# Designs tried in a protein design chat: VHH binders against p49116. Part 15

Target 1, 238 residues: p49116
Amino acid sequence: EGPLLSDTHVTFKLTMPSPMPEYLNVHYICESASRLLFLSMHWARSIPAFQALGQDCNTSLVRACWNELFTLGLAQCAQVMSLSTILAAIVNHLQNSIQEDKLSGDRIKQVMEHIWKLQEFCNSMAKLDIDGYEYAYLKAIVLFSPDHPGLTSTSQIEKFQEKAQMELQDYVQKTYSEDTYRLARILVRLPALRLMSSNITEELFFTGLIGNVSIDSIIPYILKMETAEYNGQITGAS

## First folded at step 12 (VHH)

Design m16
Fold by ESMFold2, fold request of step 14:
Structure m16 (fold): chain B 238 residues (1-238), chain A 119 residues (1-119)
Amino acid sequence: as target 1 above (238 residues)
Amino acid sequence: DVQLVESGGGLVQAGGSLRLSCAASGFTFDDYGMYWGRQAPGKGREWVSGISWSSGYTAYASSVKGRFTISRDNAKNTLYLQMNNLKPEDTALYYCATHTPGDYPFDSWGQGTQVTVSS
C-alpha cells in the first residue's frame, strides 16, 4: 500500500533534562537515557505496521531489539546528548568503582570494550552523515527482524523488513543516484548492533532505576502507556 | 505540503558560470538529503548532485563533477548549485528535489529554473 513510515516517524527530537548540571551525575545520565528509551519505544509503537502485528508480537519484537533501537538513538542524538561527555563521566565513575572494589577486573575490561564499540559505532554513523530518513528506516529494519528466536508471524515481519529495505534503497538511490556504494556502507554498520550487550547498556545508562527492575521487564508497561501518561514521564518530549 | 522554488537560471555563454538557489518550505528541511536534477528538451530527467542533511556528504553525476558544487544553508532552508565552466549540453530545466514518506512513491520537485548555454 503506502509507505511503511510517515513523515512523523522521520522526526526524532530528544529534549535533554533541564537545567544541565555543572557536573554530570548518575541521575542526569539515567533521566537522559530514559527519555531516549521512551522516545524510541513510542516511536516504534506509533508505526501502523507494528500495531498490526498485535500486542504479544509487539512485546516480543521490542524485547528482542530494544538495545539496538536505543543504540541507533544514541548515534542519532549523540550531539544533542553530548554523548562523548556522558561516556567520559561513565568512565570516571567506573574508575571510582574500582577504588571501592565494586567491579571485577574482567568485568571492567568487558565494559570498557563495550564503550569503545559504542563510540566507534557512533563515529562511523556520523562520518556517513546519516539523516533522519535513513535513521528511521534503519530502526525499522532492526525492529522488524524476523530471525530472533521465539517470534510468531515471522513471514509478515519479514515482509515489513523487506518493505523498509526497499524504501531506504529508493531514498538513497534517488538522493545520491550515482553513488552506488552509500546504501552498502550504511547497511554494513548494522551487524555491530547485535554485538552490543543489553546487560552492559543497562549498567552504563540505567543504574539509577528504582529497585532491580530490568528494561526487559518494563517494556510491556512502556508499550501500553497512553500518550498523556507518556508526555508526563518525558518533559518536553512530544 | 512540500514547496520548492528555484531561481538563478538564465542565458549564459559557454565557459560561463551561474548559481542556482532553491527555497524550501512545508517540511523539516534539515531532516532530509536534497538533490538537483535537470531535464533537457526531449529527454528524461537526469540526476545532477545530492547533499546530505548537514553537508557532510555530497555526490555528483560524472557529467558535472569538478564543475558543479552543491551546498545548503539550513538556517535559511535553501539549497544551492554553483555551476562553473558551463557547456551547451548543460542546457536544461534545473529543479531541486527531496524524497519524503509523504511523497511515496514519488519525489517532491520544484517548478525548475531554465539554464541555456550558448555555444
Scores: ipSAE 0.482, ipTM 0.822, lowest interface PAE 2.7, mean pLDDT 86
Fold by OpenDDE, fold request of step 14:
Structure m16 (fold): chain B 238 residues (1-238), chain A 119 residues (1-119)
Amino acid sequence: as target 1 above (238 residues)
Amino acid sequence: DVQLVESGGGLVQAGGSLRLSCAASGFTFDDYGMYWGRQAPGKGREWVSGISWSSGYTAYASSVKGRFTISRDNAKNTLYLQMNNLKPEDTALYYCATHTPGDYPFDSWGQGTQVTVSS
């Protein structure tokens, strides 16, 4: 049996909207985020094992883990995205809401903590110097997580996750043979992903969605659309 | 197809230095960690050193730690191994290697470059 992923799955190149505005407005942030989201979803759907699970299972699986995939994507593409700048812009936009007393103190705290967690996660991944191979298989591990409620084909999902873990382990062990703890250092970062609220992520990055559309609701559409068609779809602007 | 071409080997006296190079092609170099291995006659392959994609992390075999330095230039798709204070026991065919998903469970490596350290 062949590997879970192919060489094409290691490549994960995000193209940012151009030109970059002097002021990072909500539209730019949303467009950038949507591109990453689409890239992540289309990455997932390109995996043969993912395709083998069927449309219903695929949709459920992505609904369960899109925030984790997106966050891993943020970490992986942090430099290209200028993530720190984006997050700063988000904070600035939030300041307006704060000044207008639109948010409760508790909500402000939650949102700020979420931003902090995102930044810390990305920083931690950068410190580990995670490469494209490792990111690909980390994404596979979170994608093929059998412990989400309501999933079908959990046995198959588990097998795929195990396969991803084994292949990642093999890669790390061969590349860094006498550092027996690198794999553990990498994997121990994954729990942080599940501490992040998908709702807050959606609010921060996708507020510009037209018509109160949720990420959850558009996932089936994203999974069916052609790769070349995703630009402009989520924001209504190309 | 992954192509790796090692160079820089040769004959050197104990205590001397060599710098090995590995030219990589056929894959996205900066998406992968790279490593050096070596094989002495009559012995199995031995891992020497590994380096992450942007050089933010390096690892070394205990036998070469403090003497060897692994580095890379992603702009040139080249991996390096600076070997200082060479010892006769360092004599081996040195090869650079990587692992792409398509090659699982096997790694890709070049023909190697011979390093001979005389006493």
Scores: ipSAE 0.926, ipTM 0.975, lowest interface PAE 0.4, mean pLDDT 93
Fold by OpenDDE, look of step 13:
Structure m16 (fold): chain B 238 residues (1-238), chain A 119 residues (1-119)
Amino acid sequence: as target 1 above (238 residues)
Amino acid sequence: DVQLVESGGGLVQAGGSLRLSCAASGFTFDDYGMYWGRQAPGKGREWVSGISWSSGYTAYASSVKGRFTISRDNAKNTLYLQMNNLKPEDTALYYCATHTPGDYPFDSWGQGTQVTVSS
């Protein structure tokens, strides 16, 4: 049987809204985040193994791991997105809300800790200098996680995850054969993804566009989106 | 199709230096780490050095550490190997390679460039 991923699955190019404003407003941040989310969902949908699981299982998987996929996408696209600038803008907005006494002390702490965890994760990935190939398989490992509650076809999902892990392992061993622990250093970062709140991520990046609608509720529609519609979103021609 | 073309090999005296180049095409170069390997006569392929996509990480075989330097130019889709203080035991066919999805057995490499170090 062929590999889990092809060369087309390694490519992960995010197109940012143009032009970049002098001031990163909520709209720009949300639009950028939406494009990344769509790109991530489209990426998942393009994997034959993912398609083989069926629509219901696919939806369940993405609902379970969208925050992790999104976060990996942020890390991978950090330079293109100017993520540090985006996060700084978010913090500034949060400070304004604090000054207006709109948030409780506990909520402020939670949000600030989330931003810190996100920044640290992305910095750690940058320090490891993860390439596109490695990111593709990390995303696949996260996507094909069989340990989420309520999933069907868990045996098949596990098989796909193992395949992803094996292919990644082969890559790392061949490319960096004298660095015996590179694979471990890469994989040990994955647990940090599950420490991040999907709700807080949604509030920080998507509130301006989605309002009261949850990412969870729109995932089925994103997965059903035609390629032409997706391309339109990327080019801003929707 | 993935294409890798090595160059820069030749005959050199012990203690001398060479710089190898590898021109890459047919794939997104900066999405992949790259590595150099070599094969001496009568021996199997040996891993020499690897480099991450942005050059932020490099690795070397113990036999070449401190003498060889791997680098890349993503704008030119080119991989390099600077070899200093060459030894007769470095004599081999040198090849650049990457692991690409869809190819079996998952590695792509060129025809190689011959390096010969005389005593």
Scores: ipSAE 0.471, ipTM 0.807, lowest interface PAE 1.0, mean pLDDT 90
Fold by ESMFold2, look of step 13:
Structure m16 (fold): chain B 238 residues (1-238), chain A 119 residues (1-119)
Amino acid sequence: as target 1 above (238 residues)
Amino acid sequence: DVQLVESGGGLVQAGGSLRLSCAASGFTFDDYGMYWGRQAPGKGREWVSGISWSSGYTAYASSVKGRFTISRDNAKNTLYLQMNNLKPEDTALYYCATHTPGDYPFDSWGQGTQVTVSS
């Protein structure tokens, strides 16, 4: 009946582990990334439209798009995270690891290309000066994507995506009425998200996770967490 | 909830200048773009200018471009409109506005501040 999202979905505050260590390490990067992931999952599951689809559909949607939501989160929080510093440290590590194996060299090229794509995506979002409203609705468009294989309730998912698109359109057209191209410029950034590899995202940001498992495999647990536990994961409080 | 209070309007001679202010509260100012609109007597609302959350993007109606400058100070939760070379056709009630999810399909705005430009 009402809007797809509420005011609480526009707010997206990431709290970094403090203080930042003199030398960036795997633990700091993984903790920072984990907070962002949990913030993103908390954001998604608190949407009434998402809740209405049911647990099985929720799990399928998030498994299909978690990397896209995470990447939008990286772009939105890039300054707070000092993402450019994190990526520079990762690049330096990779360059120092070169010359071990041809197959290893092939993987390093894939990872470097991914980092480049991530940097360019974040730069393009910064140049458009995307705000919290716009990010929230871009995340909703990505979350309610009906074209992933294996989804049920595809018709309802498509309706929610169309609603997100209409509400974003209304906002952009009201705020910037005579800029007829801003909406299109924002939306054409989304295909780049499908080019981001979840496997490489895990390698870059999640090498220290307990269980040494893929993010895809822990999605059902993350979606079922109590709100208090989410807040602990987002802020680092135990 | 969202509160927007405009000020700085008044009577001014053609060719003069005014600076409008809009004090914002009740929402996270930094999460949203902001805009100015105006409504002349007996006419519909006209969009005047918009600004992104960090001021990295601004846009203007063709009728005011080059004469008006929008700005914001996120530390003070305040939106501004510097109006130069004012013309009688700029006479209107000026209001600042934003759009939150709860407003859809409407917007949030204040009561406005009157700008009257005489010859």
Scores: ipSAE 0.617, ipTM 0.868, lowest interface PAE 1.7, mean pLDDT 87
Fold by ESMFold2, fold request of step 14:
Structure m16 (fold): chain B 238 residues (1-238), chain A 119 residues (1-119)
Amino acid sequence: as target 1 above (238 residues)
Amino acid sequence: DVQLVESGGGLVQAGGSLRLSCAASGFTFDDYGMYWGRQAPGKGREWVSGISWSSGYTAYASSVKGRFTISRDNAKNTLYLQMNNLKPEDTALYYCATHTPGDYPFDSWGQGTQVTVSS
């Protein structure tokens, strides 16, 4: 059998809306995040192993892990997105909202803690200088997680996750043969993804979406989109 | 097709220096880590050094640490190995390598460049 992923899955190129506005706004943040979301969904949908599980299983897997995939995408694309600038603008907005009493104190604390966790995750990935191969296989490990509640075909999902783990291990051992701890350092970052709240991700990055529906509810439609529609959403050109 | 072409090898006296180059093509160079290996006569391949896609992480075999420096120039799709204080035991065919998903479980490597260190 061939590899779980192809060379096209290693390439993950996000194109940002141009130009970056002098003052960051909700439209720019939402457009940027939407491009990343569609890039991430197209990435997952194009995996032959994913396609082999069938449409119902595909929907269930992506509903379970979309926030983890999105967060890996944020880390991978943090430089091109100027993610630090986006998060700083959001923090300033939240601090102004405290001053103006526009949000509950509990919600603001929750959101600030999430931003800190996201920054720590992105910093830890940058310190390891994770490459496109490593990110692709980390995303595959997250996507093919058999331990989410309500999944069917868990034995096949587990097989694909094990295959992703083996292929990542092979890559790391070949590239960095005498660094026996690199694989472990990479894998130990993954549990932090389960601490990321999908509700807060929606608040931070998707507040301007048309309709007040959750990303969970639109995943079946995103997964069914034609490739030309994906390209329009990823680049903002339609 | 991944293509890797090494150059810069030669004959050098012990204590000398050489700089190896590896020209890469046929893949997106900055998506991957790269590494150098070597094969001494009658021996198996030995990993020498690896470098991450942006050069933010490097690793070295204990036998070369402190003497060899790996680097890359992503604008030129080129990998380098600066070898200082060379020893006769460094005599080997040196090759650059990478691993793409299509290569699994193997890797892509060049034909190598010979380094010979005289006593």
Scores: ipSAE 0.660, ipTM 0.881, lowest interface PAE 1.6, mean pLDDT 87

Design m16
Fold by OpenDDE, fold request of step 14:
Structure m16 (fold): chain B 238 residues (1-238), chain A 119 residues (1-119)
Amino acid sequence: as target 1 above (238 residues)
Amino acid sequence: DVQLVESGGGLVQAGGSLRLSCAASGFTFDDYGMYWGRQAPGKGREWVSGISWSSGYTAYASSVKGRFTISRDNAKNTLYLQMNNLKPEDTALYYCATHTPGDYPFDSWGQGTQVTVSS
């Protein structure tokens, strides 16, 4: 039996909007985030095992894990995105809201902590120097998570997750044979993803673009969208 | 298809140094960790050293730690192994290797380069 992923699934190249403005406005941030979101979902839908689960199950899986996939994507694409700069810009925009007394003290704290968690997660991944192969299979492990409520075909999903884990283990063991802790160091980062609120992520990265439309509601549309169409359609939804 | 070509091996006296190179093609080099292995006569393949995609992480076999240094140049799609203070027990065919999903459960490696250390 063949591997869960192919060589093409290891490549994960994000194209940023051009040109990059001197001042990162909400539109630029939202467009960048939307491109990453689309890339992540397109990546998922290209996996044969994912396709084998059927459209309804696929949609449910993506709805359950899109924030985790997106966050892994942020970490993987942190350099090309200038993620630190984007996050700083988001904080600056948030400061305007604070000055206008639009947010409670508790909400401000919550949002700032979320931003901190995102940055720390990405920094931790960078410190581990995770490669494209490892990211691909980490995303697969996250994608094929059977522990989300309301999923169908959980037995198959679990099998796919196990396959992803085994293949990742094999890769790490062969590449770093006498470092028996490498795999564990990588996998222990995954729980941090579950600490991050999808709602806050959506608010920080997508509110300026999609308005009152939720990520959950557009996921089926994105999964059916052609690659060439996502920029025009997502940005036009604002 | 993955292609790996090792070079830089030769005959050297104990205590000497060699620098091995591995030219990689046929895959996105900077998406993968790379590693060196070796096979001595009459022995099985053994792992020597591994390096992450951007060189932010390296690992070494206990037998070569402190003597060997693995490095890479992604712009040149090349992997290196600097071997210092060589010992007769380092005599082996050295090969560079990678693992793409299509290779599972096997690895890809080249023909190797022979390193012989005389006492």
Scores: ipSAE 0.927, ipTM 0.975, lowest interface PAE 0.4, mean pLDDT 93

